# Ledger of designs, part 19: VHH binders against q330m9

Target 1, 357 residues: q330m9
Amino acid sequence: AEQEPKELLEMSTDTERLLEENDLRPLWEVEKDFGNQFGGFEADIWKWEDIQASIDAIERDVPIADLPPGFQRRVAVPVNTGYRNAISNTIYVGVQTVSPGETAPAHRHGANALRFTIDGSEDMKTVVAGEEFPMRDNDLITTPQWEWHDHVNDGDETAAWLDVLDLPLVLDSLNARNTFENHELDRQPVTKSQGYWESQYGRARPFEDTKEDGIPGPFEGNCAATPPYRFSWKDTLQTLRQRAENDDPDPHDGYSLSYVNPATGQPPLFPTMSFRAQLLQEETDPHFHNAVDAYFVIEGEGATHVGDDVLEWSERDIFVIPPDEIHHHDPDGEAILLGMTDRPVFEAFNFYAEAEP
Key: E = the ipSAE of ESMFold2; O = the ipSAE of OpenDDE; V2 = 0.75 times the mean of E and O plus 0.25 times the DockQ between their complexes.

## First folded at step 4 (VHH)

Design g07 (framework vhh_gefurulimab)
Fold by ESMFold2-Fast, scan of step 4:
Structure g07 (fold): chain B 357 residues (1-357), chain A 125 residues (1-125)
Amino acid sequence: as target 1 above (357 residues)
Amino acid sequence: EVQLVESGGGLVKPGGSLRLSCAASGFTFSSYAAAWFRQAPGKEREFVSAISSGGSTTYADSVKGRFTISRDNAKNSLYLQMNSLRAEDTAVYYCAATVTYSGYEYGSPSKYDYWGQGTLVTVSS
């Protein structure tokens, strides 16, 4: 804890009592408490074997179907020492599974979300805004703010995927309430052909006017958001391989692709979070930044050095790098990471800073 | 303005019954999980019972079988039927509500966003 303010100043008992009686605190007491509401974030890693064992235990022991609508989702959530509800105070990452015949009922919320498929099939669907999206391994599907979504396993094998949401920012930092709505039906009507949403954001696309000005309703959101969209892994991997063959790598990120907002063609994917697929072939250069980086290991193995800590990762592991820690990646051969960051929040306020040691 | 207002507290003899009510206003009550907590003099708030937005109920071991939580979404109201009251049930009873996406521990006071001001229940001869 910062000692200078406490060491420099002493108040009389009368002054302390007067301040307390009037609901006043002196500047030095308030300022030393800023930044401590959520604690300090630590570098950490969640090994897939431990995540899988935990999910298996939930499936065995917890009757999630008995939970209220919106809560009927089997999810194991990595939680950090500095914030015990998510991997960081801005980004939530969870591993969700849906067994054969299960439905995660339709709901919508103000939080932005995406699904990155770990184990999928053609019969496992994420249904978003009227369209069934088959969940194929390593596809990224957006379920953006205020869009209805449900998850339906009509197949015979358990599906698993990564949920990534801005829940801590929306619910805790902004303290937003009335940001959740259950659908009248567990499974929403399918009103769009497969591929509809992807087709609307090609080279030729409809022009959508912005929402009318006014005070937004609690269940409608306040502006146009990222659309429902599927980024196919086949296409993403092909493009990453083309970059590796034709381009120079970034010294910190290797060969990377940003998942852009399809409506604008620009990062970030959400106002609050951006995402990259990163192909690493060589040890990267050290740097540090004030934004949080979280990672899911899509392929390969290696290590990430964070200050004096070494995070040894392999396929399907999840790890996090806290703000302002010097870090670099050291892949063992070729590796591909899904990078997730709250950088857009910092950029929106001109706070983003990056430096090398 | 979000408000929770408890009523129905009072003095009752051991073995008696009371029904507490909580009136919710300023939010869509049907979308919220709601709970009753109590605080005896000189003690911390303790969990009594919770009801999910879907109607599933949970009870503290000390009240299981004696207390019944219920809700009426048309009236934006939460109820606690307390039977077979004991001296140790004496406390200020609070209603609380929360909206959450991920699973929350219903027994933790820190997980609730909205609180009433409480209603006193005294069980004595």
Scores: ipSAE 0.000, ipTM 0.117, lowest interface PAE 21.4, mean pLDDT 83

Design g08 (framework vhh_5c3l_4)
Fold by ESMFold2-Fast, scan of step 4:
Structure g08 (fold): chain B 357 residues (1-357), chain A 124 residues (1-124)
Amino acid sequence: as target 1 above (357 residues)
Amino acid sequence: QVQLQESGGGLVQPGGSLRLSCAASGFTFSSYYMSWVRQAPGKGLEVVSDISGSGGSTTYADSVKGRFTISRDNAKNTLYLQMNSLKPEDTAVYYCARGKYYLSEYGSYSPDYRGPGTQVTVSS
């Protein structure tokens, strides 16, 4: 178990009043509150049977048209005991559902987002920046910061997918304002042919060198912003299988494949979050790190050991490992996980750390 | 010399309420911060709440904020914890402690200034 040295201090009430009157706090009070503002996260698991029951109940009891303008989306959100607005203080995970004939209206926001399809079809679409992306099971579609997006179910079955956003970081930690905008139309105009965004990124990609006194085109800024993009599960699984057949597994992640930012060809997918598909065939080695790891179980079953806790997971379960908890995975046969981590934030500030016990 | 004695624990159903008391003696009660800490089965100590000597400043763990209220009666040398909307996760031995807890790379947790504890069980 983690142990923190703690000491009791006594301070007179007169001294306390003096500091309080002047908006001062002693270091030892402030120091004990560092890391406590968002709690000490717990390892936790949300079982698909409970998620399914919850989204079914929302679908039955909440007509999407009755939800407030801008929030006309049915989403069940895993919330941690250490941070009651999301699975962690940096990563938001939600399970969204859209019934046949429904539309989740067009909006955009400062938070980066992706959609990982759970139950989709050719007739279930996410429209991003003018292109219709059909939502096929296990495809990953980005709806990056400030890009218009809406969701339209023209199929006969209820669709479900995983929303993953850096929402807690943007809204709570950075307290960013003016971070949300509703489109004037529920469905945005389709202005791009299907496959357009995917066609723009490869080894030959749009790029214009920085010009003196100019902003690079065709992309403004540094050309590093994550574009709208669909990662096909068919292609991703094929590549992951090839890694498993031709390479040695990572001791902690098994056989893995990182979702790259198509604009750079490199991870992370977003400046704030990285994502990987992990194929596990054997028990992994224990380690711990200061970044959060959250997981969605794509295929299979198994367990993840977190300190003295054991999280027993199966297909479609969501679970989270808090910072600095020793952990390892133990698949029951073969399993595939979608790993999600705030590691890029730590790396950007040069304080990512990991160790083995 | 310093003595702290908790009372008021027991069995309650989820959604219920309990009020814990801590009788203090052997020191000038009003001059000290007081804390409630708890230990669930198989887990480490968690600081639940603390209160300044005057009662003018209070802090709560995020897990209990909005549900628990710490207070004190300096005339009676007594610390209280009002626990509302209790959850199974609140099941623990609750300890009254003198002073504030802080992180220190040079120090260690000091159990010498906490009471013997009172059991709170939240169960149907």
Scores: ipSAE 0.000, ipTM 0.120, lowest interface PAE 23.5, mean pLDDT 83

Design g09 (framework vhh_5c3l_4)
Fold by ESMFold2-Fast, scan of step 4:
Structure g09 (fold): chain B 357 residues (1-357), chain A 122 residues (1-122)
Amino acid sequence: as target 1 above (357 residues)
Amino acid sequence: QVQLQESGGGLVQPGGSLRLSCAASGFTFSKYYMSWVRQAPGKGLEVVSDISGKGGSTTYADSVKGRFTISRDNAKNTLYLQMNSLKPEDTAVYYCARGKYYLSGDYSPDYRGPGTQVTVSS
């Protein structure tokens, strides 16, 4: 509907009371509230210096080990003004740190998740479905739906990474229940060799995989479920640079690579979210779309113009572009972004729309 | 030919300060991350700090955070490391390097200088 709330007609007090007493609302009151339950979205940016200062304050002031099981993790979460639980109403981004000798206890959940390493080491491990994955800078590691995962720092350096999850969609929009379980141990047993999961999803790959875990799992018989997997940044960066040398850039995304679901060999990485590494060398063309785009700045500096606003970003900053706002990117030299979007949800329901001004 | 040359090392007492400089030539300095890396006697390389091409982003090792400041002057093709409140544990050869060092060791800089000795001793 094209009507603003102030244009709607008033009812008599008796009619209002009758409807309210019976938990009924007239159509025009309900219609004006559709699309507004999560509030408005604003373009926003979280500067790395502010994120780091916030994490340092949590470390100094909050004994996270005293929190209930499942909450014992040091995470600073960017929250949008229109949706106060995450960067958008579909995508959650958090910056997590784990200090030397610290363990983030094992759990699993219905939400899809990935870890994009900011500061890692060979002795910092994300343990996923029985395999220790070393967290190497800018590697992307999946901790997919219902797979056990924990984080353990056996090194002498503090580690930092992005948690990216579809929590708002799963928990708020779909109101899913029974979507979380704590492990009996803080650190799960290691039952797989390092490199096992990567080895399973080459050119030859398993066709069928079933999950059975003692609680109602959403993925019984789903052979296309995203597996635990590590995407090497060294390989991704080399491929991005080869594209830049051999191909023309996309007018809006520059040179990009989509992170694919290893089980299918195709995007999206998750049914609810897709991810791309974007290498920008020149100013992009303006466009707008109804899907949300969130970004982490992997390398470089630049700006993104969103309507009349300018978001000035540098390495490790996080920013978000709201739906239907005209935007373009202007890198200062070469820059690389991790793009994160809920576009797969829109495409699955034939809602996705994109246009140029 | 890419060249990196450090200077400013020396002997200093605990609690003292030193400023290291690195003169860069043979490439477009402002387009590259630059790093300071050190190696203490009998130990491996440790990343101290890095800085983005235009200086908007800086990272520090936990061991030096709050004490060291990395900066650059792109007009002079020079990288700096201001070292304050020096400790005996800061004794090392300090190298200027082109690029960003990753803690995991997956990446290494493509060029580094010959190094400058810093000795913190009472």
Scores: ipSAE 0.000, ipTM 0.133, lowest interface PAE 21.1, mean pLDDT 84

Design g10 (framework vhh_vobarilizumab_d1)
Fold by ESMFold2-Fast, scan of step 4:
Structure g10 (fold): chain B 357 residues (1-357), chain A 125 residues (1-125)
Amino acid sequence: as target 1 above (357 residues)
Amino acid sequence: EVQLVESGGGLVQPGGSLRLSCAASGFTFSSYAMAWYRQAPGKGRELVAGITSGGKTSYADSVKGRFTISRDNAKNTLYLQMNSLRPEDTAVYYCATKYTVSYGEYSYKVTYDYWGQGTLVTVSS
């Protein structure tokens, strides 16, 4: 049967006071507020020239070494109009730089993190769980939950990379508290040989399904832990090229590779976020989904159409597509994108939905 | 569960014609894009022709104007009409589709690439 739309009904002042005095709200007032706490997301783009200019201004004007422990990192953070602390209400993206001789002090936290190197070198190190990882251009390095990490530039060039974390989900959405600790030392002890963590997750690997130190291991607990790991760009690009040479593109993602959790082999790199390298050669087909897609442009230029809006991107730009917006990509020649999405959260709760217009 | 079975290959003289068929079972054929690939001796597999669930077609440059891909959804069958055959068309021809399995209503999806066993086409006098 057809039902007539109803407007919110005015209650008597006495009824309103009675509900308020007892910390009660009527259903129709509560329901209209669900889903509107953050004000909604906007499609948006952050141009590399503006990011670089902003970081240069921080370097010139802000003595970050004088900040309290935990804050001594030079980072420019894209913030969405609808959520002022990050690019979305689940995904945090920051562009960090470390000048020659600088150290970002050792800390650990409950949030999952990765580093995607923009400008690196053999002498720029991310130290994770006792191993020095040289930061090479376009390598992806994980700094998983509760693992100590620091950043040291022993080179002669400024390094830059993306920090990608589930901070908004962990701290704001789930309100998880007491999830941060500073190390006693600015630089943690190095206890693993170079290449150790990568070597543990090949085809021949140790089998371990018991927890260590009372914390669930990668094969135990409610969520699989992600290990410290480097995804080499040389290897990733070669595999992506082979996919392009031997297979058809996905209509929405082009030629795509997922950065899998090495401990599980599953596409969600973290329980909260998944990541893809996407090679685009042709205009993609439109679709929409309730998960957020954020992108970093690794190579090339083009545009992404989001409803009636057009985001024109080039190398090193960052952009975001909000939930439920129809979108497609139109590369100008060949382009490679790093795709970042909160899709695993939706899948874990059986909420994920995707459709074509 | 999912099966693709090609037929219609054989020996044909240059300039001749052949029609390949692919019988599909174990999935909702009408909902999936289908393709023909071929593999010549000592070469990798190459895409020959594709057709979407809606009937939109695409062809490799080497076969445009000579080959026609079509489908019959009522019979769960994919076809490739090959005209003006050349010696360089000699290959094993494969029927292919991507099959997606959903684990729950809005949960994680797994996509599998399914290939038939292949049918040999030899173009020679």
Scores: ipSAE 0.000, ipTM 0.091, lowest interface PAE 22.4, mean pLDDT 83

## First folded at step 5 (VHH)

Design h01 (framework vhh_gocatamig_d2; at its last look DockQ between E and O 0.05; V2 from the best seeds 0.00; counts 0 for: pae E 19.2 > 2, unsure alone 63.2 < 65, placed apart)
Fold by OpenDDE, look of step 5:
Formats: sequence, structure tokens, C-alpha cells
Structure h01 (fold): chain B 357 residues (1-357), chain A 124 residues (1-124)
Amino acid sequence: as target 1 above (357 residues)
Amino acid sequence: EVQLVESGGGLVQPGGSLTLSCAASGSKFSYYALAWYRQAPGKKRELVAGISSGGSTVYMDSVKGRFTISRDNAKNSVYLQMNSLRAEDTAVYYCARTYTYKSGSTSTVTFDYWGQGTLVTVSS
């Protein structure tokens, strides 16, 4: 039995026993374990061809009605090797499908969720907080914490979208539980007309007598709540194009638009996650930060350099950049990306850091 | 601090009926799940019935068909209608504010506040 090399620092047996008996460890040992609770976070890319093949196969094999109690969603989940359950320890991304005639049953949870439509239709609805939101291609729809939500496909084609949640932050990084509730019905009652939630957060707004924190449900906090909201791609793209025509690009992010919290008019969209549409026309300059960047390719193709690695991406690919990795984008022509980041979490605690090499 | 106050307990004959009430303090009553628990002498506290904020109910097997849990959000109250009472139903009944939590694939009903309890005695 090859005796493990004796650590340079040896304590007496008595000291070791004393520490062990009292659930104590010396700092120099503990420090080695900090930051090592998860496996290695690696840059990675999931190709749409593979994602599509996978989710289609799941669709064929597993009707939503046959799923066990729980989330009851048919989703292909990109998983990073270091975590095995999500793309990062803070952000969950999945590709969900609902077949014609299917319903993903109504539930709500403490976690925040976002839907980005990949294949949509007028007859595909995500019902959130009593309003039916049509899911058109590249629409971004919020599913805020503790709002009832279900998905109904009354069309003749399979609907597909990107799910983005902060589940890993809550369940893994914070080692907390996720508050969850199933609705008594598979479909929640539709109690709001289309456009209701938007009307609450326009330039002209009704007076709201809200409680001090304004947070839905039993939750408490210091952050502004995110309301149910649909960001139409048509409007988003129009604005993005205006920026590209009239403004200078960010050297790292190109022409970017943040999906802002409608309640505040400011980013982040969620207290835990920020989202942006990024239009890239040229190679960007390298930088690094301690936040995670996940991307969905809306349009175009190109490559992202991460350290010594190169991620070649095309439309509908998903890729992730680990924290503290030097990276930059190199589009082949024009590309548009959906950027997803946990930056707000860091900023909330004055932990965010960014630099150039 | 949230206060839960039970009422309606007492002595009842086997086969009789009793309605328990629980009044909860707080402004967000409608957002919480509520439950009735009971503890008999020498036994562990057990869930009798639960009702979600959305109205979904759950019952322990031994009370199914006999007990009904309901809520009135306007009154910040939860009720337990107990019919066909049996001697084995004798216990201190507690009202609780509850949550369902998920951790991975596991769902757990938990609680954050308890009432002081009301005694139900079923005896001839």
C-alpha cells in the first residue's frame, strides 16, 4: 500500500483527534476544499442537430401525460460535465417541446423562469398568471416566481422553446429548497385578456397600491419583482437594428439590448439572471469575468474563442463560457445571440469583476 | 411572527362530527398551503390533511372519506370537518402553515408555523 506522501505539515495525533472529535479542521486543509464542491466547469457547446434529434426522440417516446409527478415537462437538458444537471451551477437551460394537443400542466415555483421560443405558432400558448401569451418565434416570455404557468399547444405542429431557470442557484449553489405547487387543474383559468400584463408596465401605468416589497407569493427580498411579460422579437429586433445603425458597438459584446425588468425599466430582468440580445458584425475583443455566460444562437454562425478552445457555433446551438476564461466572439458575417448570465447575482453582493487580458 | 389559533376541539361520541377551525394572522394567507396535523399520546405527530393555496387536497388514508379540509381566504381560516369520528382519532390537532419543497426529484411537505393545538377526544 503506497503510503500517501506525508503532508509537509504534520500535527500530533492528539491534535488530530481533538479536531476530529469536535468537527473541526485546520484552515490550510479547509482552503483546499473551497471551490471544489463541483466538478470542473468547462467551456462547451451543444449542437442543434444533436439537441433536435434528442428532443424529437424524447417526444416520440414520452408523452407529457406519461411523465411522473414533478415538473412534468418534456425537456432535453444540456449538462456540463462538472455538474451533470445543468449548464452551470447557477443557470439551467433546457429545450422543451409540446406536441399538438398536449398540455404541460399548471404549476408554480419559487425559481424564476424564462421561455425563448424556437419553434412557435399562434396556437401555442404559455399561460402565465392568467394570461395566454402566444409563443411566436424568438419571443421571450417571463415566467416569474410563484406565478401559475402552463403550456398549451392547440396547433398542428410541435412547439419548441428554450427554458431558462435559476434552479441550480437555489438547489445547488445555495443548497436550498425550491418552493413548488401544482395547480388543482391541468390548465389554469384564463382570467386576463391578452395584453393585460403589458398594459401594467407601459409608459402610462395604472396606480398600483402594492405592498412594500411587491414580490409575489410568500417570498421576501430587496429586489424588484419581475412581472409576466412577453418581449416580441419583432420589436426587439427593430430596436437592435436601430442600435446597430446609429450607435457604436461594445468592444466585447457588440450591439446589445438588455431585456429589462418591465417594472423598473432597468436590467436585470430577474434578480438572478440577465438576458440580452447581441448583434455581432465583427470580431470582438477578448475579456474575462467571474460570471457565467451562456448563449443561444438566434441567427448566424461563427466561433467563440475560450482560452485555447474554439467553439464553432451555428443557428440554435447552445454554448457556455465558464467564469474567468478569456473569451471573444468571431462571427462569420452577422450573427445574433441570446446571452444569458448570472452577473446580477454577483453584482447584488458586490462580487462582480471583469477585466481585459 | 405568524400566529395560528385552533378552535373547535372537544369531547364527542364515536360516530359523531366535529369541525375544527384555525385562524391565521398575516397578510399573505392565500399564498400558503395549510394543513392539519394530530398527535396522540405516545405517538408521533402526523399529517391528517393538507390544502394547497390552489385548493389541492391531500389526506392520510385513515381519514379519507371522513374528513374534509377547506379554506376561506377571506377569513384567513382553514377548517377540518371531521365526520364518523373514531376512538383512534383522539389526539391534539394542530394547524400548520406549510410549503411543498422540491430538491431534485424529491418533494417534501414542510411547515414554518404551528398552532398551539386543540384537543379532540372521541369517547363513549
Scores: ipSAE 0.549, ipTM 0.839, lowest interface PAE 1.0, mean pLDDT 92
Fold by ESMFold2, look of step 5:
Structure h01 (fold): chain B 357 residues (1-357), chain A 124 residues (1-124)
Amino acid sequence: as target 1 above (357 residues)
Amino acid sequence: EVQLVESGGGLVQPGGSLTLSCAASGSKFSYYALAWYRQAPGKKRELVAGISSGGSTVYMDSVKGRFTISRDNAKNSVYLQMNSLRAEDTAVYYCARTYTYKSGSTSTVTFDYWGQGTLVTVSS
């Protein structure tokens, strides 16, 4: 009798049937499933030589013009374990190429996106909301929610850049369909001179043309819309060097700059994602937090320790740190990283947490 | 993994007829919309005809009255009956499984599977 704990601990067949027949489950079964819907994320790294070989192969085999309907972009996508279609359940990272003479056709969608240029030129442009943005190496260009954008390579060499989107958050985590629309033309009309969008957010700016509370498309919310904008690498690097010459580094992040929303002058760049440029000159102190960090190596080489794992990186590698993993960076000399995080989502819910071991 | 296999293409004289077929593998065929697209050399791929899971149909203007799309959920198949063919109908025809989400009054399309295409040539 004392050796029948199974009947004392388990539901009767009648109770199991009743629950199943009514589409109910007991909490102690359901709680085992929590955290597994998008779980299984691991620290990982994608080496540029492997990425480069892959995008070269795709470029050889798949002209953009031959792609079926959809986004119509030639992209190699780092994917994490747990079989999601992205580097994490909230952030999508991809490496896109456009060959000489190709156009990635104009469309718009609900997911926010930016382009961080890897191999660019003056004749490779992202066209956003009527303005041509030349894609120069290490420039960051926003293609924000519901703005028309196309990519046009009028140069003589293949261009490549990093795409970063909140697509997994929108489609998978929030189970919200991404709204998408093709433009009637592959190349949208160019209706603004270069520099127009930057000029709208200077210290002197249009009085009546700057409307707050407006969010493009069918969407509503409380955050100021992110405009089309180019952050030049030259200006970013110069500011980063000024920080290094005049300020003390952060123990975890080194010398850091946030890519802010130009309309507010404040982070985050998008309501869903923050981005920063980080200059590392020394090994950092360990910490952990519940937001995902993803990185692209702009310059230099080094390692990032994530728990018992060591991710050894060099220029143009991509790596990811899952939530709650103790980590720190150890550059070999000096390195500069592009940091990407879903921290703004956690902060919007008063859910962000960070600690030191 | 879903596969779509087109058949029925070929050479036909102007004014003639062809029936294109597309056999699909995979589950849940009856839940998806299906479409035929076509692409002439050097031209953008364009929607020819679509059929919803409920059987509602749409056609591009140039083929209305000449082409008929239909589906057979028991055979996991979609068909395009093409009558009164013209030289400008010459193209590679693609079968697609599609779904659409709507933004206000605008329909948007996201696809998940395509066939390899079947060539239709209208010439004497």
Scores: ipSAE 0.000, ipTM 0.131, lowest interface PAE 19.2, mean pLDDT 84
ESMFold2 (binder alone), look of step 5: mean pLDDT 78; pTM 0.780

Design h02 (framework vhh_vobarilizumab_d1; at its last look DockQ between E and O 0.01; V2 from the best seeds 0.00; counts 0 for: pae E 18.9 > 2, unsure alone 60.8 < 65, placed apart)
Fold by OpenDDE, look of step 5:
Structure h02 (fold): chain B 357 residues (1-357), chain A 124 residues (1-124)
Amino acid sequence: as target 1 above (357 residues)
Amino acid sequence: EVQLVESGGGLVQPGGSLRLSCAASGRTFSWYAMAWYRQAPGKGRELVAGISSGGSTSYADSVKGRFTISRDNAKNTLYLQMNSLRPEDTAVYYCARTYTYKSGSTSTVSFDYWGQGTLVTVSS
């Protein structure tokens, strides 16, 4: 195949200088740099054994009280090699622990956060917007933007959960600052009775003329705000099982339930992130999309094929699928995954695309 | 089930060339990395060359510069061009569908399907 001589478009030295002096570049040069601002995004998996060993070690070495303000959370963070600070450029995932008697102090931020309980107890509480939410195993609790939140472990065992935030989207992809505030107190006042927020967004809900935009804090937008909410695993699992028993699976995702925004009754849970519980019973069909999929293995074991890679996962593992990679799941028996995706970001701008190979 | 069928093996003189083909069944050929392995008499199977689904290639040191792995996704066919063949290249050559197994910090190349092999004999 005769390598056609790449006709090197040669510009004059004067032209080059002119461009350089004025911080200008020709399009054909700039085009090459698009998509290369971040490092490589690779499919990867973090094994629970390693995560646990790491976070336990951190727990031993670092009391929460010794951490600086703003970072006063003890978290092991899976990082993709291309980004170094998160699992992707849009989604942050971390495993956080709070030891008995510890408090992660109250703060709030513009980023959206989700907690998925790994090791919980009735005595472990995340306080969000004035309500104490117990963190039972596999409970999913929202920490909406600009809502005060703290974590208190009054139990006898270390509590652990998955933190999921859209921090990378805000700070890296959008190159914005995170609005952040520490509370004056380590623990925010509990001003709401347990179940208050649920009562606001249940099947029967008050239609009160809340604030015009419904978005907490200084933020403006066109999306419905996500309220503080606890999704009980018991209820979620029951619903998931009902679906598995009565409905057909999606060929790619199996039996999935979306954690919907309680305010709207529809996905996505957050404007920036969608979450699903996925029950897999058989191998799924391959597809690819331009959104990121991150997964936490709630139950079971199996493997996910991603491009030329196979990610073998077991309970409590975390793995990530890069955009535009052909992928499918192959559970060994029945498995349940927490799926996390930035799909809503793409959909919001009509950029989402998926296809089958 | 994916079937892989190798062809193109035979007897060749030292310094000669041979082109192996591997025909893959199904429609999923383009989705997977492929590789050539060989097994010489009395020796274990060894990786000769690999090609990713994206077309990236890798070679064993012993064949680097002499062998070229390629693929035609439209034909569901994997090729191994072997030049400057040596007696030590005598082996049964196998086509395999391969993947990289990842488990945490560990990464291992594995396979799920093999062909029956084709014999390449390099002899004067």
Scores: ipSAE 0.465, ipTM 0.758, lowest interface PAE 0.7, mean pLDDT 92
Fold by ESMFold2, look of step 5:
Structure h02 (fold): chain B 357 residues (1-357), chain A 124 residues (1-124)
Amino acid sequence: as target 1 above (357 residues)
Amino acid sequence: EVQLVESGGGLVQPGGSLRLSCAASGRTFSWYAMAWYRQAPGKGRELVAGISSGGSTSYADSVKGRFTISRDNAKNTLYLQMNSLRPEDTAVYYCARTYTYKSGSTSTVSFDYWGQGTLVTVSS
């Protein structure tokens, strides 16, 4: 449905001056600004060759120890044309590296973070909430809201991984700038054996009253906290293959698995973002929805059609689909994608909408 | 938005003194507690001294009696007077703005905006 521009009433110069003097604007002027911030949200793609060249160059030139105050992480950040600092207005994606012998110092923040390993090793660890999590290729590790985390490479090869955070939502939209803390130690104390956090959410697990109570830090809310957790690629891939052998694919998303909150067994993984592993074996049907979809290509190659645009992707490319844009995927044979979405925000407001042409 | 710039570091003999300064930008300096911390080579960062917005001070045991934290709200400046310096005081010194989240009766102290740091070397 198309809406013609509304004709504005002209106000007297005295009325305009009075409004301006008091930092007021009439509604009919401000209503045109809603939904039209910036140059617009565009479909876009970042090719791994360009990302790889960039992260290699940064690694050569800038040790983590030399980084300016702030998060103190060496990250190349895909930035959409319409935004200053992220792939979308709600989701931040980056590719982080840690060289042999480096430590990305311990800190915590209100924003949720996810790590998806691209080039890892047994001696490259994300350390969160007292546990060392070795970063193995295609594993997904949570570093959730207000948990201490640092990244430590005691190996002999540079590690790289995908960061996904709700930073633009939390910092820019909600203006929660003062929810960040550096640890007094660069490497937090290791107080848990490897495997501890995973073991707490198995089918047989410890039981304790109020075990899941309390949201870490100064925050309160109605959603269960997300624990530190590792989703192994081996288990994820095995489950995708079982689905492909036994189930019909979703017309729009293929064979999809949700990375659920381990404490509840239900999506979303974070209150603000959901994540999926998606196996595509054939062209999908077009649809559109008002939540953002961003993707990292785990395996394979293909194209995604977004309106009149075509995004041609291959392994380790990153791409984004704007809200309300008709799209579908066309893999070349078989492909596996990591899907990232802010859909949980829309669902929390009873605002999620999806349609087919 | 807020910038913190440390100065006053240098090389000094054991038993000597230095005064560090931290210039802060913005209009809200006087609203927040401030702190100094340090990081020695190969070690983690440690809190050295803190001062509340109202001027109440606290110190790490290792520096108590030797170091004095102070602030000048009119000049947006935090100071650390370091006397009777020892070789183990050798570190990069940073200033930070601190703040506290409170949820009921519990408090979580957080800090924000680290300066670039200033090197203090204590040696013969």
Scores: ipSAE 0.000, ipTM 0.140, lowest interface PAE 18.9, mean pLDDT 86
ESMFold2 (binder alone), look of step 5: mean pLDDT 75; pTM 0.746

